# Ledger of designs, part 237: VH-VL binders against q8ixk2r445to577

Target 1, 133 residues: q8ixk2r445to577
Amino acid sequence: FFGMLQNKGLTDYCFDYNPPDENQIVGHQVILYLCHGMGQNQFFEYTSQKEIRYNTHQPEGCIAVEAGMDTLIMHLCEETAPENQKFILQEDGSLFHEQSKKCVQAARKESSDSFVPLLRDCTNSDHQKWFFK
Below, E stands for the ipSAE of ESMFold2; O stands for the ipSAE of OpenDDE; V2 stands for 0.75 times the mean of E and O plus 0.25 times the DockQ between their complexes.

## First folded at step 12 (VH-VL)

Design qb33 (framework fv_cosibelimab; at its last look DockQ between E and O 0.68; V2 from the best seeds 0.00; counts 0 for: pae E 7.3 > 2)
Fold by OpenDDE, look of step 12:
Order: sequence, then structure tokens, then C-alpha cells
Structure qb33 (fold): chain C 133 residues (1-133), chain A 120 residues (1-120), chain B 112 residues (1-112)
Amino acid sequence: as target 1 above (133 residues)
Amino acid sequence: EVQLVQSGAEVKKPGSSVKVSCKASGGTFSRWAISWVRQAPGQGLEWMGVIIPIFGTANYAQKFQGRVTITADESTSTAYMELSSLRSEDTAVYYCAKSRYYARSSFDYWGQGTLVTVSS
Amino acid sequence: NFMLTQPHSVSESPGKTVTISCTRSSGSIAYNYVQWYQQRPGSAPTTVIYEDNQRPSGVPDRFSGSIDSSSNSASLTISGLKTEDEADYYCQSYDSSNKHWVFGGGTKLTVL
């Protein structure tokens, strides 16, 4: 699966990554932004290693969850996907993070009008449903 | 340092076409979005379209759809804007502009501009 | 879709503070970032404010951006006005409804 990773509940919002340095793509938080369909900062791929990959240039980035965190942070992809980079995109649209045993939920950022994907206890909320478009 | 260098001034007849080039250096061309913006004499800035070179995807302002074609050559880090069926009203300085990401980011680097004069 | 409306011109004396408004005709001004560009005669525009009201390196802190949701407008404020600030200023944002970049009409700032 590849393309825009769009949320069902938060209509018209997609995974979006915007590192401040085009030559340093890791270490920043993945956010949600209005889907634009032009690829680039909204182009992701779900791989056979259960990674969510970003960037079509080497080195590629993979979404990771750091210890103790509930945010999605971009790390470099590795030859063997580390545990903190493994997600299960389930048939029902839920995006499950294996290591934390939590689901990715579209949420409002604190004290902001912005939205971010956060790890939360798994529910049947449409805000935890994702699909590639 | 990132630089965008555009082709030289053009003088065209009505009905003809013009193709302006924008060569990028000092960065990773394939990571960018390249927009074209024009400015008629004494007028404001007008966005024409954009291309994401790595994807080959382009989007155009409705005003120019069917008349403008934006392309990019990653091997030479060059973007092109071709405008056909030229009219006197197309007389303007045409700029290429680089942005890091589509939609959200600013045009952080600009070409020096290319004057296109359309006159009979 | 929306338009961005700016005053045609503003003027102020050196050392004073000037504010240039940019009003969005529809949709929330906060839905997409507003950028501000400075353009001096015969030159290409340069960014003075971008994204979340950030200043590029090299742009003095006399330049600041703000958003007013109540008036659905963005503002560029220039304090301690200098002669070199005389230029045209353009606001810009992205219209997700039609996937267009939208510029304001521009504001000519004259330093008296």
C-alpha cells in the first residue's frame, strides 16, 4: 500500500511530514494535514516489513515510536525493521503499533489548531481508522 | 547555497509559444516543488502552476489550464514552463520558485526572473 | 476558493511601526500557513515570514507575523521602520479547495 495515508474520522486529513532540513529528514514529528494528493510530504508506503516509509530518496525514513512517547517520529529505515517501527494496518483500517500495543489515532495537538497522529488505546473510533488513497 | 537560474529574456509574437527554463543548484532538486509565478508590469504576483519533479506531478492554476505546461528534468535539475497561444497580456516577468514541500512551505528561493514580451 | 485582500499602499515615517493586513475572503485564515514576501523594485520577491509566523535567517526581528481569527486576517508588522523597508509586500497562502497558491494583491510600503 502506498500514497496518502488518510484518516477516516478526521475527514480529508492525511499523514504529513515536513522536516525543516531537506537533507536531515529524521527526528521530527509526523503530523496530520489536509490531503493534497501531490505526493511528496504526504507520500507514504506500508511495506512487507510492516514499516510506514516516507521519502522516495535514499536514505528513506520510517515512522517510529520512541520509548515512552505517544508521537510518531521519523527515523531512518533499517535493513531489518526495528520493533519500534512495526505497524499493522489491519483490515478494519486500524493502525496498530506492535511494540506499544496501541493504535494510531488522529488527535488535536494541545493548545493548537493542528492535528497529529498519536498512540492511544485501541477503540472502534473512526479517528483510529486509516486508508491509503 | 540554493540557486535558481532562469533562461534569458524572450520577445514573442502573439499566438506563439515560449518555454522558460529554471536550473537549480546547491540542493536536492528532487526533494522540492517548483512553482512558476508571473508578474505583469506594475502588477502583483500570480501563481501559474507547480511541479513535483520526483513524482512528475503538476498542477496548474485554472486560468492557465490548457495553455501552460510545466515539466522537470531531474537529471539536469531543470524545470520548464511553456506557455502557448501568447497574448499581449502575457507580457510579464516569469519567476520560478522553490519550496521544500507542497502546499505548506513558502517559496524560499526564487529565480532571477525572465521577461517575456509579447508584441506584434 | 478564497482571495487575499491587502491594502494597496501604506506609509509611515522611519522609526515608527507599520502593519499590513491580509484578509482571507472565505475559510479560516488559520487553515493554511500565511507567508509574507518583500519585493524591491527590479528584484525577485524574498521571504520575510513563513509558515507559523517564522522569520528566515537574515530577516530582522523588526518583522513579525500574526493571525487574527476574529477578522480572518493575517498581519505583517514592521517595527522601527527603516528606509530600506520600502518595498512591495505580498501575503500568500494555499487554497486546498482548488489546490492553488493564492497571493494577495500586494501592498506598497512607502517610508516617508
Scores: ipSAE 0.229, ipTM 0.779, lowest interface PAE 2.1, mean pLDDT 93
Fold by ESMFold2, look of step 12:
Structure qb33 (fold): chain C 133 residues (1-133), chain A 120 residues (1-120), chain B 112 residues (1-112)
Amino acid sequence: as target 1 above (133 residues)
Amino acid sequence: EVQLVQSGAEVKKPGSSVKVSCKASGGTFSRWAISWVRQAPGQGLEWMGVIIPIFGTANYAQKFQGRVTITADESTSTAYMELSSLRSEDTAVYYCAKSRYYARSSFDYWGQGTLVTVSS
Amino acid sequence: NFMLTQPHSVSESPGKTVTISCTRSSGSIAYNYVQWYQQRPGSAPTTVIYEDNQRPSGVPDRFSGSIDSSSNSASLTISGLKTEDEADYYCQSYDSSNKHWVFGGGTKLTVL
């Protein structure tokens, strides 16, 4: 199950991963950027273990939220998905983080074209609705 | 350190084809986006197309659609650009360039360029 | 389809500041990040600005980039101009609709 993970409220924005050093893919933040449709840094896999995998790197990265944080950070995938790497994409489009019991929301930074996914209390906002395309 | 090393200069007759190589080292070639950009003498940069080796997907600028073929060989970490039906206007330096991201990253590494001269 | 328009040439004296503009013809300049490349004669281009206003390692902080949504343009600013800054400069952005990269026409910077 592969594709661009897009936001319903923030139209044309996709999960995007661009670490400063391509040899150091762990520990950097996932962002939102305009969808380009070419694969690479905007294609992710949602697995049966409820992981969101960064699909263009070996070993693959898995999105995680570190304890006490609200940002989505890249970790290495593990044989059995840790609790902080489990996300449920629900039928209503919400992306629920099991460990924190919060939902992923598109949030704007001060710059006009910089957005990030953050954990927030779950609501019905379209900025908390996601789909693969 | 990432390096892109291109094949040497070529002189071609009108109507023929040229195939330029771009050998990569120092990284994960299969996951890169390799673009081809040309520059006619005294002119600006012109994007021709891109390939992502692991997916085998190539996209071309509309101007070159039908004349250009971009391929990659993962076993040798080499990208290729072939331009057919050459005309004198195709005389240019042809560069390969690498980006990590298609829409966000700069072309952060460039090959040294390959001069292709189209003449009798 | 959009174009990126740059001035053909700019010139300034050493120590001064120069700004090179890059105007997008249709759609917002802010839709896609803008990159800037420097090209010295006989050499391949090198990146001096990426993601609108970020500098690669090794690029001095006298190079800066900015976006002006009201004029629908990007700008490269070089302060403390040095003779080694004399080069051609290109802006670049991605066209999401056509899945193509677009280069500006280039600007020749002359120092003096």
Scores: ipSAE 0.023, ipTM 0.646, lowest interface PAE 7.3, mean pLDDT 87
ESMFold2 (binder alone), look of step 12: mean pLDDT 91; pTM 0.929

Design qb4 (framework fv_cosibelimab; at its last look DockQ between E and O 0.75; V2 from the best seeds 0.00; counts 0 for: pae E 7.1 > 2)
Fold by OpenDDE, look of step 12:
Structure qb4 (fold): chain C 133 residues (1-133), chain A 120 residues (1-120), chain B 112 residues (1-112)
Amino acid sequence: as target 1 above (133 residues)
Amino acid sequence: EVQLVQSGAEVKKPGSSVKVSCKASGGTFSRWAISWVRQAPGQGLEWMGVIIPIFGTANYAQKFQGRVTITADESTSTAYMELSSLRSEDTAVYYCAKSRYYGRDSFDYWGQGTLVTVSS
Amino acid sequence: NFMLTQPHSVSESPGKTVTISCTRSSGSIAYNYVQWYQQRPGSAPTTVIYEDNQRPSGVPDRFSGSIDSSSNSASLTISGLKTEDEADYYCQSYDSSNKHWVFGGGTKLTVL
């Protein structure tokens, strides 16, 4: 699966990554942004290694969850996907993080008009449902 | 250092077409969004459209849809803007401008501009 | 969709402070970033403020940007005005509704 990773509950919002340096793409938080259909910062791929890959250029970035965190952070992809980069996109649309045993939920950022994907206890909420478009 | 170098000035007749080029250097062209912005004499800046080379996807301002075509050649790091059915009102300096992300950051680098004069 | 409205012109003496406003006609001014460009005669625009209030390298700290949600406007403030600041200034943002980049009409700054 590849393309825009769109949330069902938070209508018209997609995974979005906007690193401040195009040559240093790691270490920043993945956010949610209005889907624009132009690719680039909203182009992601779900791989057979259970990675969510961002950049089509080498080195590629993969979404990771750092220890003790509930945010999605961009790391470099590795030949063997590390445990903190493994996600299961389930048939019902839920995006499950294997290591934390949490689901990715569209959430409002504190004191902001911005939205971000956060790890939360798995529920049946549409805000935890995702699909590629 | 990133540079955008545009093709030279053009003089065109009404009804004809013009194609302006914008060659990029000093960075990763495929990761950019290249916009075209024009400025009529004594007037303000007007956004025309944008392309993301890696995807070949272009979007246009409604005003120019059907009349403008923006393309990109990744192998030469060059973006193109073709405007057809030229009118006197199309007389302007045309700029290419680079941004990192679609609909986000600033146009951090600009071409030097290309004067297109439409005159009978 | 929305428009960005700027004053046509502003003027001030050297050493003083000038503010150029950029008012968004609809939607929140804070929804998408506002950028500011400086354009001197015969030259291409250059960025002086990006992402509402960030200053590119090489731009003096006399230049600052701000957002005022109450008036739904962005402002470019230039302190310690210098003759070299005389230029046209444009605000710019992004309209998510129609996927268009939007420029203000521009403001001519004259240093008296």
Scores: ipSAE 0.017, ipTM 0.672, lowest interface PAE 5.7, mean pLDDT 92
Fold by ESMFold2, look of step 12:
Structure qb4 (fold): chain C 133 residues (1-133), chain A 120 residues (1-120), chain B 112 residues (1-112)
Amino acid sequence: as target 1 above (133 residues)
Amino acid sequence: EVQLVQSGAEVKKPGSSVKVSCKASGGTFSRWAISWVRQAPGQGLEWMGVIIPIFGTANYAQKFQGRVTITADESTSTAYMELSSLRSEDTAVYYCAKSRYYGRDSFDYWGQGTLVTVSS
Amino acid sequence: NFMLTQPHSVSESPGKTVTISCTRSSGSIAYNYVQWYQQRPGSAPTTVIYEDNQRPSGVPDRFSGSIDSSSNSASLTISGLKTEDEADYYCQSYDSSNKHWVFGGGTKLTVL
C-alpha cells in the first residue's frame, strides 16, 4: 500500500514527517497533522517487509520504535527490516507493532495541542484504526 | 544558500497571458513546495497555488481555477506560473515562495517579485 | 473558506509594546499553525514567527507570537519597538478543508 496513512477516529489526520533539517531525516518523531492530499511529507509506503517507508528521500526512512519507548521515530531503512521497524496492518485496521506487541494509537501529545501516533495496548478503539488513502 | 530568482517585469494587455519564472538554487528543488502569491497595489498578499515538482502535483486557489497553470522543470530547477485571460485587476507583484513541507511549514524563502502590469 | 482579520493599522512610540491581532472567521484558530510575516516597502515578506510562537534564527526575542482560543485569534507582540520595525505585518494559516493557504489582510505598523 502507499499514500496517506489516515486515522479513522481522529478524522482527517495523517501520518506526517517534518524534520527540522530536510537533509537529516533520522531521529525525529512522526506526528499526525491535517491531511493535505499533496503527497510529499505525508506520503508513506507499506512494504512487503512490513515497513512503513518514507521513501521520497534518499536514503529512505523507515518508521521504528526504540526499545522501551512508545513514540514512532524515523530511522534509515535497512536491506532486511529490523524487528523494531515491523508493523502489521491488520484486517480490522489496527496497526500492530510486532516487537512490542502493541498497537499504534492516535493521541494528543500531553505537553502540547498536537497529535502523535503512540504505541498503546491494543483495543477496538477507532483511534487505533488506520487506512491508506 | 537558498535563492529564488524570478523573471523580469511585464506589461500586458487585457485578455492576454503572462508566464513568470522562478529559478531555484541552493537546495533540492524537486522536494520543495513552491507557491505563488500575488500582491495588488495597496492590497495584501493573496495565495494563488502550489506545485511539488517531484510528484508533479499542483493545487490552485478556487479564485484562479481555470486561469492559472503552475508547472515545474526539474532539469532547470525552475517553477512557472502562467495566468491567462488577464484583466486590469490582475496588475500585481507576483512572488514565488518555498516551504519545506506543504500544509505545515512557513514560506521560508521568497523570490524578489515580478511586477505584471495589465493596461489597455 | 475562513478569513483572517487584522487591524488596518497600529502605531506606537519607540520602546513601547504593540500587539497585532489576527482573528479567524470560522473553525478554530488552533487547528492550524499561524505564521507571521514582516514586509518592508519594496521588499518581499520575511518570516518573523512560525508555528504560532517560534522565531527563525536572527529574529530578536522582542518578537513573540501567541494563540487565544477563546477569542479565536492569534497575536504578534513586538516589545521594545524600534524604528526599524515599521513595516506591514501579515498573519497566515492553512485551510485544511480547501488545502490552501490564507493570509490576513495586513497591518501597517507605524513607529513614531
Scores: ipSAE 0.030, ipTM 0.659, lowest interface PAE 7.1, mean pLDDT 87
ESMFold2 (binder alone), look of step 12: mean pLDDT 91; pTM 0.920

Design qb5 (framework fv_cosibelimab; at its last look DockQ between E and O 0.43; V2 from the best seeds 0.00; counts 0 for: pae E 8.2 > 2)
Fold by OpenDDE, look of step 12:
Structure qb5 (fold): chain C 133 residues (1-133), chain A 120 residues (1-120), chain B 112 residues (1-112)
Amino acid sequence: as target 1 above (133 residues)
Amino acid sequence: EVQLVQSGAEVKKPGSSVKVSCKASGGTFSRWAISWVRQAPGQGLEWMGVIIPSFGTANYAQKFQGRVTITADESTSTAYMELSSLRSEDTAVYYCAKSRYYGRSSFDYWGQGTLVTVSS
Amino acid sequence: NFMLTQPHSVSESPGKTVTISCTRSSGSIAYNYVQWYQQRPGSAPTTVIYEDNQRPSGVPDRFSGSIDSSSNSASLTISGLKTEDEADYYCQSYDSSNKHWVFGGGTKLTVL
């Protein structure tokens, strides 16, 4: 699966990554932004290694969850996907993070009008449903 | 630090063509989009087109379709803008501008500009 | 497609606050980021606001960007106006419908 990773509940919002330095793509938080179909910072791929990959150029980035965190942060992809980069995109649209045993939920960023994907206890909320478009 | 250095001023006759170069240094050229933006004397900024060197694909403003050609040479980190069938109204300062491939359309670095004067 | 409309000129005294508007003619102003560029006479434009209303390094925090969905406009606000702020300012965004970068008409800011 590849393309825009769009949330069902938060209509018209997609995974979005915009590193401040194109030469250093890791270490920043993945956010949600209006789906614009422009590609680039909204193009992701779900791989057979259960990675959510970003970037069409080497080195590729993979979404990771750092210890103790509930945010999605971009790391470099590795030959063997580390545990903190493994996600299961389930049939019902839920995006499950294996290591934390939590689901990715579209949420409002604190004290802002912005939105971010956060790890939360798994529910049947449409805000935890995702699909590629 | 990223720098965009453009070729020198040009004086052209109507009906001729001009090709302006934009050499990039610093950073990773293949990760960029290079746009061309012109500014007629006393006028505003006008986007002409863009090229993604890594894709080899250019897109042009409708106004310049068929008259402008934007190319890029990754081996030399240089972008080019060729404008044909020049007319007096094409007299302007032409800028190349860099956008991050991963970003959303900001021009974070600009060339110094190239004055192209079209006169009989 | 859409256009971005700016006032032709604005003026204010040093130390005051000035706001330059940028109105999108169609589509949501928030659909794509709005950037702001400063251009001093005889110079190339420089970025003062980009993407999610961020400031590049070196741009003072006197410069700020905002979006008003109700008026479908973006605004550049310059507080504590200085003489060095006198310049032309351009808003810019991206039109996804035709894959065009779009500039506003520019606003000449005069510091009185």
Scores: ipSAE 0.017, ipTM 0.643, lowest interface PAE 7.3, mean pLDDT 91
Fold by ESMFold2, look of step 12:
Structure qb5 (fold): chain C 133 residues (1-133), chain A 120 residues (1-120), chain B 112 residues (1-112)
Amino acid sequence: as target 1 above (133 residues)
Amino acid sequence: EVQLVQSGAEVKKPGSSVKVSCKASGGTFSRWAISWVRQAPGQGLEWMGVIIPSFGTANYAQKFQGRVTITADESTSTAYMELSSLRSEDTAVYYCAKSRYYGRSSFDYWGQGTLVTVSS
Amino acid sequence: NFMLTQPHSVSESPGKTVTISCTRSSGSIAYNYVQWYQQRPGSAPTTVIYEDNQRPSGVPDRFSGSIDSSSNSASLTISGLKTEDEADYYCQSYDSSNKHWVFGGGTKLTVL
């Protein structure tokens, strides 16, 4: 599916990617920002390979979690999705990262009003529920 | 370096239209959000609308809906703003401005401005 | 729709510190990043602060930005004020409900 990936618990917040250098999209963290419905930085595609693609840019980016980390980072997409780039969007809205066996949660960055998606132990929290709009 | 160069000043009569161009150089025009912002003499900045060239989608401030048309030509890296049914209160300097993304990004580069004077 | 309200003018002596406020009328100031622009007469605006508190390359570190959620406002602070800082200053934020950018009314800074 293609659209804004929105959080159920953190109402009106979406996956957002805004790298400081538009010519170098690899290696920066995905964030959460208020959904605005316009522009390429909040549009993602969930593919049959279980990728979350940032495909409004060429070369295309795919969200990954590096081994031992809990942050969602932009990598280049590959012909066959690497294991660290596979996420299962389940029927109940949970977004499960296969390699780590953890779920994506909307989390508040300490001491700020900023939010980021992070891997956490899976729960039934609405902050771990996601849907495309 | 990113540069935005606008077309020259224009003098128009009420009821006519004006089309201002904004030619971009440096960087990746197709991924930018190009906004148009005007400033009447002695007044503040007023956002008019935006286009993302690669998607061809424009969005307009409610005040200008129906009178403004914003377009982009990727082959020439040029954005355009056309304002119709001109009236004296449309006298202003019109700027194009570039942001990286729609929504959160600042306007990090501005054109030099185009003075449009509307008088009888 | 929300509005961003700035003082019409501020003045201060060279070497002093000035703070320009930008108050959001509805919804939280923290919902969207706040930008700050400097504009001299006859010139296009230039960015002095983006994403609340980030400084573009070439902007002196005596310019700083902050957000105060309790007063629902953003602030531009210029320390060590110089005569070259005399200009109009605008805050800006995004209206996510209407998907538009919003500018504050502008503040004329006079350095006496």
Scores: ipSAE 0.012, ipTM 0.610, lowest interface PAE 8.2, mean pLDDT 87
ESMFold2 (binder alone), look of step 12: mean pLDDT 91; pTM 0.929

Design qb6 (framework fv_cosibelimab; at its last look DockQ between E and O 0.06; V2 from the best seeds 0.00; counts 0 for: pae O 9.7 > 2, placed apart)
Fold by OpenDDE, look of step 12:
Structure qb6 (fold): chain C 133 residues (1-133), chain A 120 residues (1-120), chain B 112 residues (1-112)
Amino acid sequence: as target 1 above (133 residues)
Amino acid sequence: EVQLVQSGAEVKKPGSSVKVSCKASGGTFSRWTISWVRQAPGQGLEWMGVIIPIFGTANYAQKFQGRVTITADESTSTAYMELSSLRSEDTAVYYCAKSRYYGRSSFDYWGQGTLVTVSS
Amino acid sequence: NFMLTQPHSVSESPGKTVTISCTRSSGSIAYNYVQWYQQRPGSAPTTVIYEDNQRPSGVPDRFSGSIDSSSNSASLTISGLKTEDEADYYCQSYDSSNKHWVFGGGTKLTVL
């Protein structure tokens, strides 16, 4: 699966990553932004290694969850996907983070009008359902 | 199965231009990057540039900046490499090579190569 | 910017094991994935190792890749050498500093 990763509940919002430096892509938070399909910022892939890979020239970026955090942060992909980069995209659209046992939910960023994907307890909410478009 | 088929051999005069095509079949062209790599007789592989067809963005090796143009047509799943101001040193076999994903540097399939001969 | 340096040639008898090195001149060899390509005479290159140590379908497990950070080098190892393995082998990586794909100089493997 590849393309824009769109949320079902938060209509017309997609995974978005915009690092300040295209040559330094790691360490920043993945956000949600209106789906526009332009550029590389919204192009992701779910791989056979259970990674969510960000479209980049090089090096490869993979979404990770750091210890004790509930935000999605970009790390470098590894030959063998580390545990904190493993996700299961279920048939029902839920995106499950294996290590934390949490689901990715579209949420409003605190004290902001922006939105971000956050790890939350798994529910049947459409805000926890995702699909590639 | 994925296949890259390149245009036929070219014979060019110094100062002229050559445009080589690389037609892809099988798979999803829009998911790929297409690089051009050349090999002079008896020499090693030399990367020239890359294009991401879906974005229409191309990058070039510094050595060829201003002299090479890489383009792609998604409707025909074809990539092109045009090299201008040809010199005898440009005599080489030119390969197109695909990467499966945008963020990967490996090439998984190669064209059969196109010989370009530059001579007076 | 960096270069990848390979030995010009290596040779070994059938059934033996041969190793081809690829040394990165600057930066960590592990920063970007290393690939290996095989090129038989008169043919286009084919991928034998990608992403440091992964084999494409159809490539026998006699081929393996490794990274040695201490020597800042990658290695292609071919065990149980066969006559069909005679070819040129190229290592390749990516230079993030200038956004260039970088090939090694190539190694000619002769099966004695």
Scores: ipSAE 0.006, ipTM 0.605, lowest interface PAE 9.7, mean pLDDT 91
Fold by ESMFold2, look of step 12:
Structure qb6 (fold): chain C 133 residues (1-133), chain A 120 residues (1-120), chain B 112 residues (1-112)
Amino acid sequence: as target 1 above (133 residues)
Amino acid sequence: EVQLVQSGAEVKKPGSSVKVSCKASGGTFSRWTISWVRQAPGQGLEWMGVIIPIFGTANYAQKFQGRVTITADESTSTAYMELSSLRSEDTAVYYCAKSRYYGRSSFDYWGQGTLVTVSS
Amino acid sequence: NFMLTQPHSVSESPGKTVTISCTRSSGSIAYNYVQWYQQRPGSAPTTVIYEDNQRPSGVPDRFSGSIDSSSNSASLTISGLKTEDEADYYCQSYDSSNKHWVFGGGTKLTVL
């Protein structure tokens, strides 16, 4: 799948990556932002290795979760996808992180009007449902 | 090092067209977000439109819809802005500018500006 | 569709602090990041604040940005004012509904 990765419950919000330096894409947090349909910072590729790739940079970035964390962080993609970079987009729309056994949820950043994807215990919430557009 | 170098100043008559070029260097031009911004004498900055060369299409400010065409040539790393049906109020300095991303990003690199004068 | 309103001009003495406001006419100022640009006469604009309150490399720490949700505005604050700070300043934000960038009207800063 290619395109914008949208949240069902938080309508019109997409995965978004906005690193402060476009030449240093590693180590910054993935956020949610209003979908704009232009592709760039909201264009992701879901691969056969179950990676979520950031396709607008070479070398390409892959979404990861660092040990003990609940935030989605950009790492470099590797030839063989590491376990912390594997996400299962299930038929019901849930986005399951295999290593942590948790689901990606749209969440409000504390004390903020900003939104981020975070790992949470899996539920049937529409805030844990995702689809490509 | 990112650089944007624009074509030279132009003097145009009302009703004509102008095409300003913006030569890019120092990065992956096809993935850049290139906007055009103008500034009339004594006035503020006004966003005109944007292109991301790899996608090949542009998005325009409503005010300029139908009069502006923004294009990109990946083989020469050059963006273009063409403004048609010129009128005196189109006299301005026209800038190309690069942002990191569409939407949330600042314009961090600017061309030197191109003065377009529209007069009798 | 929204506008960003700035004062036309502000002035202050060297060494003092000046604040330039940027008020959003509709929708929340917090919907999208606010950027600030400095433009010296005859030059292209230069970013002095991005993402509400971040400084690019090389911008002195006497430049700061803030957001006030209650007044629906952003502010650029310049402390320890220097004569080299005399310039035009623009705020800018993104209009996600129209997918375009919006600039404020600009503020002429005079250092007397």
Scores: ipSAE 0.013, ipTM 0.619, lowest interface PAE 7.9, mean pLDDT 87
ESMFold2 (binder alone), look of step 12: mean pLDDT 91; pTM 0.927

